# Ledger of designs, part 41: miniprotein binders against a7ua95r516to809

Target 1, 294 residues: a7ua95r516to809
Amino acid sequence: ASLSLLSISDLVPDLQFIFFWMSNAIEILYFIQQKSPAYMQTIELMDDKAGSKESLLSATISANEEAMTILEEVIMYTFQQCVYYITKTLYVVLPGLLDCNPFGTEPSSEQCRRAAGVCVCAVCVMPEAVRRVVSVFQTTSDLLQQYQVHSEIQSQMFAYLFFFTNVSLFNQLIDKGPARGWFQRSRVLQIQASVKILLDWAKGAGHNHLAQKFFAKFCSTVTILASPPQQLSQMSWKALCAEHPSLKPVQLHRILTQYQLMAELGPLPIWQPSSEDEAYIYRTVDLLESFENH

## First folded at step 14 (miniprotein)

Design bh3
Fold by ESMFold2, look of step 16:
Structure bh3 (fold): chain B 294 residues (1-294), chain A 81 residues (1-81)
Amino acid sequence: as target 1 above (294 residues)
Amino acid sequence: DKVRITIEVEGPPEIADIIAQVIRWLAEEAGAEEVEVRVEDGRVVITITGLSKRMAKYLLKIIKYLAEKYGVKVTYEIEEL
């Protein structure tokens, strides 16, 4: 049964059983792998005068391999189910990152002016939108630890979640950013700060390498947009491509076009694509990323 | 809300026997009160007693996936205890 939920806490009761069966299957798989030598020792103790030792050895190897294959399918299926449930939640909460203000102090509050010794601007407050995304990642981490899921599977799950997050944020920024005002400098700086909170969570959770790898496209986008005009206008197209290899030419072109509009810059010769890239900047099929890329 | 699940697996004996064995291992590791595997009329029949209804629900989803993947016919009956 499909559930459309805004909060991962509503999903946890059902998700726990999927994690349980995944971990259960992993444990059995490793037990069989560890016990295969013991079965071989038992077969070696048998008298094989009638040829039954060789036949039993072949049958035991084949049966173990078939059982391991089926267990791997169970693990893959349950893993995919976990990821689909979790990403359903991520899909709902991720757009809020682009609209939130991590610097979030209301301008000119009479209550703030009257409070002696307290300044809200000195306190870092995590916006609710960022808190909801972190909660999905943290709850996933807690479930993986609770069920003692093998570390390799934990890494693969976070690789998928970070990939999904990157694609979702990038696509929404590119697609909806002009209409939503997300390319305004103040907005970009807010987005950059929100992403930093996610990266800090990933580092503290032991997933820094995965986050660096899988957030690269969105982070490159935000880094370019946050760059001061005096610095960015001095970087050639080729230099930008080299510094941001995760961006396709059509994507970099679109980002620079939006930057020019917001910074009120005219066309810059230094940003003209190389002749090798010229045809690629018009490939609109390559502008947005697919969630199903393999 | 404990249940008894009776699962019938029909298909090539080589794969049906291994699927049934994997299901048995999963249920036993999960702490089922009783797991019985037998062969009746060319079908492998698995009876799992004592899983919660929700635990059994997700095990059945796994079993349905395996049935589709390996081309075996799976039917089941759930009885509340």
Scores: ipSAE 0.742, ipTM 0.936, lowest interface PAE 0.7, mean pLDDT 83
Fold by OpenDDE base, look of step 16:
Parts: C-alpha cells; structure tokens; sequence
Structure bh3 (fold): chain B 294 residues (1-294), chain A 81 residues (1-81)
C-alpha cells in the first residue's frame, strides 16, 4: 500500500493485538514481582532437607529473574512494534501540519456533518491536517486505556511519539522551510497556531509536561520565526541562546540567517555568535536532529 | 476462528523451560482453553488450544523474536478448530 494512503484506522486491527500482548506481558511481570517475595518466604519456611532448600531457593530465584527478563523483552518488543506502526502513520500526516492554514474556513469534516448534530467538540473544529495528527495520538491514547496499559508505559510511549514528532517537524522546517515558504511570517503564524492546537490537546490528555519538554526545540524555532523583526533585532545572540537553550548554536545560527534573509534585515552585529560558539555554528552534522538519540 | 498451536522449543533445557513457562503464562492470560507443556526427545513441546487465529499469529511472532534473541530453535504447527 502506498505510504500516502496509510491511516491510523488501517493499523488499528494490528495494533490491538500488539497492545493486547504488551498489556498481558506487563500484568504477568507485575504479578511475578509481587508474588516473588511470598514464594521465597514459602521456600524459606520449608523443612531444610540437607542443602535442598538453598538449592531450591537459588533455582527458584534464578528462574523467576530469567522469566522476568524474558517478559521485559516481550514488553520491549511489543512496545517497539507499536511505536513502529504509529510513527509510520505520523510520518505520513505530519507534513500536512506545516502546510495547514488553521485560519481558513475549512469545511467541517464530512464525518461530523453526517452525524445528526453539529459536533462542536474541540476535534471537530480542528483543521483537517491538525485533526489527522491528533487522531493518531488520540487513537494511541484510546488503545492504551482500552488495554489498561500501565501509566509509566503510557508516558514512555507518548514521550517517544512527541520526540519523534518534534524531530520530524523540526528537520522538515529547517531543511525544506526556506524552499516551501514556511519561514514567511504568515506561514509561521499558521504553524504556530497549529502547534498550539496540538499542545492544547496534549494538555487536555494529561501529557502537558511531556509535550512541553519534547516539543521545546520545534516550539523555540517557531517562536523565533514568529517574532516581529523589531523585537528580534533587539535580542543579542547570548540572550537568544539563554531564552532558547534547546537549540544548538548551529541551529540558532541557521534560523537567524534564514530569518535575516526573509526579513531583509541585512547583517546584524548583535546576532553575531560569541567567540565560544563560533566553532560550533559550522557543525552542520548537528543541524538536523537524529532519531537515534532517544 | 479458534486454533490449536503446537510449539517445539529446542535448546538448552534451562532456557527452553523458561521460555516455555513464559509462553504458558502469556497463553493462559490470553484466555487459552488449554495449555500443555511436555518434554519430548529433549525438546519442550507446548500445546495451546483455544486462541483466535490472529492472537496466535502475534504470539508466534513474539516467540520467534525470543527464539532469535536467545538462540533457541522454535518450530510450530497451527491447526484450525
């Protein structure tokens, strides 16, 4: 199937089974962890037949530890499979977020119109491109809840998905932004509004801290680009570094250079990197984010 | 559609037995109607009855992953009930 046609709905049947096995493995692991002390106590209370007790205890401990290790591997494998399928869907829908005009009168999705009532839910009033991204996250949330996946695993999954989303959006914006006009103030304001909708969803879903943490780089980039020239031209390199610590010097320098070109400001001495950062602004290998650093 | 799965695990007994135990737990938690574990000719044989075909297929993917990770040989047969 063409990647362009892949929806999260198409993956739900497969995801359901992966989530099912993941949840079951987690439940078994927790059960063993909780019962392990009781089993040890039971063995300790057995009559010490000539060295058999210590050997049985050691063997039982070892077997339980190995079983737990295997269960952890099952959890990790199933987790990775979930992430693989979900990120594949995100990869398809995320570019639409950068091209989205949230201020346009996009007609309410045909699906909400066919329901006998005008659904005024927050999702129904979202631009289609934003709604598609939110739908992936919402479907993930719904599946995690349906299968009663432990809250820590839920947090880890959303952390990774937000990380992936941030890296994807950031890299696309930096690499393709100038050519696609995404650095234009009007387009930046559209992107900022679209991201705000996503962040508001994440806040409503209970993932505010994770979203703020993992979207920091993309949000910083958008914030700088959305800043009026009069305001941004008064900020020194050091002040911008301090305000946007998520950006590497090479990234900040690229953003400012492209901003300068777009806004026709000419060279701004105040944006000149410090002598300490001057060596780092040329590290083009650090310009784009890696997916491997998580 | 329910299936019967017969899984044979060939490897060091210590690893094969633990893998078999984990498979048993997973199958039982999944609502298998019957799970049998036997040792035949130095192989651990696990018979799982009553899982859906789709559930069984994903369990087999998990088992294959474990087999590759732990260096054990796994063979399986699926019978539709």
Amino acid sequence: as target 1 above (294 residues)
Amino acid sequence: DKVRITIEVEGPPEIADIIAQVIRWLAEEAGAEEVEVRVEDGRVVITITGLSKRMAKYLLKIIKYLAEKYGVKVTYEIEEL
Scores: ipSAE 0.737, ipTM 0.931, lowest interface PAE 0.6, mean pLDDT 90

Design bh6
Fold by OpenDDE base, look of step 16:
Structure bh6 (fold): chain B 294 residues (1-294), chain A 81 residues (1-81)
Amino acid sequence: as target 1 above (294 residues)
Amino acid sequence: DKVRITIEVEGPPEIADIIAQVIRWLAEEAGAEEVEVRVEDGRVTITITGLSKRMAKYLLKIIKYLAEKYGVKVVYEIEEL
């Protein structure tokens, strides 16, 4: 199937089984962890037949530890499979977020019109491109809840998905932004509004801290690009570094250079990197984010 | 559609037995109607009855992953009931 046609709905049937096995493995692991002390106590209370008790205890401990290790592997495998399928869907829908005009009167999705009532839910009033991204996250949330996946695993999954989303959006914006006009103030404001809708969803879903943490780089980039020239031209390199610590010097320098070109500001001495950062602004290998650092 | 899965695990007994135990737990938690584990001539045979075909297929993917990771040989058969 063409990647362009892949929807999260198409993956739900497969995801359901992966989530099912993941949840079951987690439940078994927690059960063993909780019962392990009781089993050890039971063995300790058994009559010490000449050295058999210590050997049985050691063997039982070892077997339980190995079983737990295997269960952890099952959890990790199923987790990775979930992430693989979900990120594949995100990869398809995320570019639409950068091209989205949230201020346009996009007609309400045909799906909400066919329901006998005008659904005024927050999702129904979202631009289609934003709604598609939110739908992936919402479907993930719904599946995690349906299968009663432990809250820690839920947090880890959303952390990774937000990380992936940030890396994807950031890299696309830096690499393709100038050519696609995404650095234009009007387009930046559209992107900023679209991201705000996504962040508001994440806040409503209880993932505000994770979203703020993992979207920091993309949000910083958008914030700089959305800043009026009069305001941004008064900020020194050091001040911008301090305000946007998520950006590497090479990234900040690229953003400012492209901003300068777009806004026709000419060279700004105040944006000149410090002598300490001057060596780092040329590290083009650090310009784009890696997916491997998580 | 329910299936019967027969899984044969070949490897060091210490690893094969533990893998078999984990598979048993997973199958039981999944609502299998019957789970049998037999140890014969250094082979562990697990028979799982009553899982859906789709559930069984994903369980087998998990088992294959474990087999590759732990260096054990796994052979399986699926029968539709």
Scores: ipSAE 0.736, ipTM 0.927, lowest interface PAE 0.6, mean pLDDT 90
Fold by ESMFold2, look of step 16:
Structure bh6 (fold): chain B 294 residues (1-294), chain A 81 residues (1-81)
Amino acid sequence: as target 1 above (294 residues)
Amino acid sequence: DKVRITIEVEGPPEIADIIAQVIRWLAEEAGAEEVEVRVEDGRVTITITGLSKRMAKYLLKIIKYLAEKYGVKVVYEIEEL
């Protein structure tokens, strides 16, 4: 009933117990899976009561399978609860990435030189908006490692967090970009630099493959918008679709329309969709992404 | 700040028994001081002693989820020790 806008640090005291139970359930499932063959082998070594041995084996297999199914539901539920709380904090902090300036207001001041011997002003101070997002990812990574969550589950969690981040940023850019001036080239370059910082974090954390896969739609959008006009004008619709398969026709069309407007390249469309795609470029229902598709 | 949780599970006997066994495993792996399971008159009663209040809170959320998912009725009591 009360909407609370919490930082990730405010959630850690409760979140750690959800992580605990998730990790606990995973360990039990793994233990049962490893012991089932040994138990079955012991049953098969029983002496001659073929009917009794087959009945016992069947009952044991059925009971273990039902218990493992229920345990998998526990893991799924706790995983979803972790993701729910983490994404609530992401939802609050992600919009700031579109408004921040990662290059700073004074690119060469003596204060930058005096503060850090080896740092460059463009990368010396992580923008607060980017730092807030990185903090959510880093805190999540720390909790997963603290509770020794199996690496495959860690990957699934970051896959969803990157998916959520991608959907949130893409939808806001498409929906609010014209009114907020986010399609102006200087803003696009700032957004691109902020995304680069996130991608660098993901690479350093061992999640580069996941980030490349699940940020693809937003990264494709920013890559197109950051392209020099002469270069982009030379690319056909077919080439852009091939370079950016994550973008639906309606999405690519909208991005190119905004690009053409901001680059002042005239009123007539430069990029002409294929006849197959023409049916889809005005499907407004497909413009924004759903948080439910994984 | 330890608690005792008493959980009564009522429903289709095969599924209630398996859910109770999973709850026992979760509690034992979590380091509960004592876990007792009793089956009487179509009810499964699980008593878990020695979890912290916070651990018990989130275990109960898991149990409520399972009850809803599998169509069993769950009633519980929490006693602070």
Scores: ipSAE 0.753, ipTM 0.941, lowest interface PAE 0.7, mean pLDDT 83

Design dk12
Fold by OpenDDE base, look of step 16:
Structure dk12 (fold): chain B 294 residues (1-294), chain A 95 residues (1-95)
Amino acid sequence: as target 1 above (294 residues)
Amino acid sequence: SLRKRAEELERKAQELKEKVEELRREAEEKGSPEEVEELLKYAEEMAQAAKWLARLAEIALERGDPRLARLLLRAAKILLDLAELLIKEAERMKE
């Protein structure tokens, strides 16, 4: 199937097995971790009548360590497989979020997974483009819960997915935004509303902290671009840096420059970078976010 | 084949569990030290974990992931080897 037609629902059967292996590997790992100390203590306290105690203890330690190492590798492997499949689906649906008009009355084409028939749940009332993104996250959440994956692994999964989403959306907005008109205030307001719906979902799903943390760059960018010219023109470079610490100087400078062009504003001395930041605003290598720095 | 290896490990795990039960009965009849029962319990748990890992490996093979299967089988083998060592020690201590 072409990547363009791949939905998260199509991957559920494969993902289920991956989560199954992952969950079971975690369970066995924790079992070994919890039991090993007690068993080692038992061996240590045994009478060494035959001089085999030391060798048995050594063998036990080595076996447990090696087994746990392999199980950790299994967990990481399955984790990576999940991430690969899920991010592949995100890659397909995320661009739609930037083009979405959440203020339009487009009918939902997808049925709610939680209800038979017409559903008025928060997901079903979402714009289609937002719902598609949320569906990926919700499906991931449901699978993690279904297989009772350890909470730490769940958090790590969502951290990465939010990271990936932020990087993807941020880079697309910065790179293609001017050409696609996404820097127009009306379009920015649409994007802002769409992101808010996503963040509200994340909050409802118990991932508020992670969402706030990992979407910071994209949210900051959208917030700046959504600001009225009258308001933003009153904010100094220093103030903007302070309010949006997630943005690198080069990123902030690019955003402001494009904003200025879009809003047809003359030169604004108040947006002039500080002497400290002046060297950094030209570091174009730092403009786009990397997927590798997670 | 990996499948044959998985089946062998699963069989071995079951054999070790049965051996544990046998030795547990004998230890009880002889009034063996508590340490013998502890070793046997540890061996049983390792054998059980290995059995599950072998089963997971079989599923991985069925799903076309030999890499995952190899990892799981490797872990299973380690745990079974440990179980065997524990059983041998328990046998020695029972006498």
Scores: ipSAE 0.831, ipTM 0.947, lowest interface PAE 0.5, mean pLDDT 91
Fold by ESMFold2, look of step 16:
Structure dk12 (fold): chain B 294 residues (1-294), chain A 95 residues (1-95)
Amino acid sequence: as target 1 above (294 residues)
Amino acid sequence: SLRKRAEELERKAQELKEKVEELRREAEEKGSPEEVEELLKYAEEMAQAAKWLARLAEIALERGDPRLARLLLRAAKILLDLAELLIKEAERMKE
């Protein structure tokens, strides 16, 4: 698969079929669930002169339960396929978010004029890298609406996409940040502004609670790195752990080490790990996050 | 042969729907118990759901997803077997 084949627009035809199957499986599952109680009551109230009532009732219960279980498998399978294709696209576009400058980008007035009938603010102020990520989320949202996918499934889809986004951004920041200069104060503020745009999209799309929950680790990281030195220097290790519970000790230690270096606060450690955390601040195996659910 | 199985299940579902329509007419002519009509209505709805599932499986095969098609056909088969059982019970009770 080429990088051009990983764009969300190139995947829409395949996603349309997968959402079609998912939405139809949900509809049939709901249909069986809604019809079953009344029909079971009819069977229970039947005249059982031939002695077939108990056998019919048992067979009906078994058939409904097995069919519903299989339909749940279909829904899960199609959900996983959608997520697989969408996250392949996200994986390609997310790194650009860490390199873009949302403060210095200004589209031409001609672009603003042409976009006036569609979306002026998204065209005029949004960096291209952020726009690519938002486009994946928006296209996903549009497809879910087009196929009338149940709202609970839509929420689970975005929960996973936000989880994936958090893991991808956090791992890249931690792993590549020193080489890319991403821990510089000016870069952190640019990253913070770019994340704000994503959070605003999520809020406007009705997913604010999911974004707040699943971006917590990356947002905590950026919040610490963006903090003024006077404010952060007054906070103890214990207080920082309490304020940022999503960060493991090794992760918090790495972030504070980079902060102290970039803020030029001298060689003496400002933040002293607690005795219980001291064993964990060098556990490199815990530094990066897994794309598997936590 | 999975495609032929999907086509056969869709055909069987349509045949059961047509059989239910005739049995409902016969039950009304005889003045059969209300339970007969309810069992036949249930059978028709299960055959209808099975037909949808078989059609979805055909589309999955056209798109090269036999795993999805097998799941859909398993569900279709279960609902068709239930529809047949309901029809047999309704036939017994109609007489």
Scores: ipSAE 0.760, ipTM 0.932, lowest interface PAE 0.6, mean pLDDT 85

Design dk14
Fold by ESMFold2, look of step 16:
Structure dk14 (fold): chain B 294 residues (1-294), chain A 95 residues (1-95)
Amino acid sequence: as target 1 above (294 residues)
Amino acid sequence: SLRKRAEELERKAQELKEKVEELRREAEEKGAPEEVEELLKYAEEMAQSAKWLARLAEIALERGDPRLARLLLRAAKILLDLAELLIKEAERMKE
């Protein structure tokens, strides 16, 4: 079975049911939580004519706690189902961000020069690859609002989706970047522009804090790769680690290696790892990120 | 089958809800203690929640998710059993 052709619109009917169950489970959970204290107080104040007060109170507490535990399990299960469907769609559309050109085609060259040395052609057009990713996020946001899902759960959903997006983009850049030519300067600048469009969506949607937190690794990578050689060659390994704490030593080492090849720089002594990091730059098991870390 | 269990829990929840409504009406007519009214109100709310959970489980079965349906039915049964217990206690307090 091929999932590579699925769009988010094909999954909306399934997602609607999952959000329906999630939202209803949340509402019933909160209903039990809000009502339980008042009813427990009533039971505690009862006259115990038949000697049943202690038994009733114990059974009621146990039932409420057990029911709430099960409803929390329902919420967790439905949350994981939503994430499964949405990330399957994201996995298919995210690679296109690395291949697209947000600056447009050849007709933009003349208009870019006439705009006082600033390229403005990308301001008018959103690439299709970026539109597909934004469509996934926007559809998710619309469904969460439609079913009135609790704001804390909405935030957790987008935290995970941004985490997933970061891992997917970072892993593909590191793994496939050499073969695909993604480390060439013109390509890095195109990737940087595409990511900015996505970050602008997140900011406008009220998720700026989450996006800045969870895109940090990929954004750090692109920032380093986009840096002019004159600036980057003046930064030591220690300074780069401090500026980009989201990058593991093996990841930073790999990024700098690709930068040296692209910029035709020889080995730089100031990029030699600190002694404490030296043991880690060859740990290839740490190079790619796990989708299970969140 | 799991579907028959969901339908049975929904039926039992409706029966308890109807019984609670009758008992609340009778308690009001006879001027029963406040505690009886509160227990019956609690029982009604638990029976209504159990009914809705059973209905949600039926929808989950129609969508091919028996794991979700089993979770919803476990919660429904717990609330239904609580409703039944509350009704029995309210009946004892009335005589």
Scores: ipSAE 0.753, ipTM 0.929, lowest interface PAE 0.5, mean pLDDT 85
Fold by OpenDDE base, look of step 14:
Structure dk14 (fold): chain B 294 residues (1-294), chain A 95 residues (1-95)
Amino acid sequence: as target 1 above (294 residues)
Amino acid sequence: SLRKRAEELERKAQELKEKVEELRREAEEKGAPEEVEELLKYAEEMAQSAKWLARLAEIALERGDPRLARLLLRAAKILLDLAELLIKEAERMKE
C-alpha cells in the first residue's frame, strides 16, 4: 500500500505483536532484576562443602547480566519498530492539521468506532484532521495499556512521538507556511485552535508535561504569529527571545521577517537582533529542526 | 533452522521443569536443606522464562522477524544454561 493510504488501523495487527514482544521482554527483564539479588544472596549463604559456590555465583551473575543485556536490546529494538510504524502514520496525517479549519462545519461523517450511534465524545466532535492525529496517539495509548507496558516506556514513547510531531509541524510551518498562507492571521488562529485541541487531549491522557515540553517550539511560533501586529511591533528582540526561549535566534528572525512581510509592516528597528545574536541569525543550518537529536 | 532451535529450547525448558519437580520430591523425601528448594525454585523460574522466550521467538519467526527471534533465543539459551547449573548444584546438595 502507498504511504499516502496508510492508516494507524492498518498497522494495529503488526503493532500488537511488537507491543506483545516488548511487554513480555520488559516483564522478564524486571523479573530477573528483582529476583536475581535474592537468589545470589542465597547462593552466597550456602555452605561451601564442595568449593562450587564461587563458580556457581560467578556463573549466575554472568548469566543474569548477559540475559538482561539481550533483553534490553529486545526492548530497544521493539521500541524502535513501534516508533517507526507510528511515525509513518503521523507523517501522513500531520500535514492535514495545518490546513484544518476547526471553526468550519466539517461533516462529522465518520461514526465513532466505539458507538453504533451518534457519539458526542471529545474525539468525535473534533475536526477530521485533528481527529486523525489524535487517533494515532489514542491507538498508541490503548495498545500500551492493553499490553500493560511499563510506565517509563510509555512516557518515552509519547516523548518521542510528541518530539516528532513538533519537529514535523514546525518544519512544515517554517518551510511551507509563507507559500501556503499559514502565516496569515486567520489561518494561524485556525492552527492555534487545532493545536489546542491536541494539547487538551494530551492533558486528558495524562501527558500534559510532556506535551508542554516537546510542543514548546511549535506553540511559540504559533503564538508569535497569532499576535496582533500592534502588540508584536511593541516587543523588542530581547523580549521575544526571553518569552520564547525554545526558538533559536535564526528561527525567531525568520518568523519575524515573514510576519513583517505578511503584515506589511516594513523593517522594525525594535526587532533588530542583538549584537550577540547577529552572528547566529544567519545560521540557516539551524533553521529547521532535526529528527536526529532525540 | 531458527524454528528447530526454538522448538528444541522449548522442549529443553519443559524437561528441566520436570526435572525440578522430580528433584523436589526426592529432596523432600531425603530431608534435604532448604537451600536445595531455593535453588530448584530459581531453576524453575529460569526454565519458565526461557520457555516463554522460546515461544516469543517462534512467534517472531512466524511474523517474519528472524533478527528478533535470534535475540530471544540467545536469551532463552542463557537462562536454560543457568537453570541446568542450578539443578546440578541442587542434585549435589541433595546427596
Scores: ipSAE 0.832, ipTM 0.948, lowest interface PAE 0.5, mean pLDDT 91

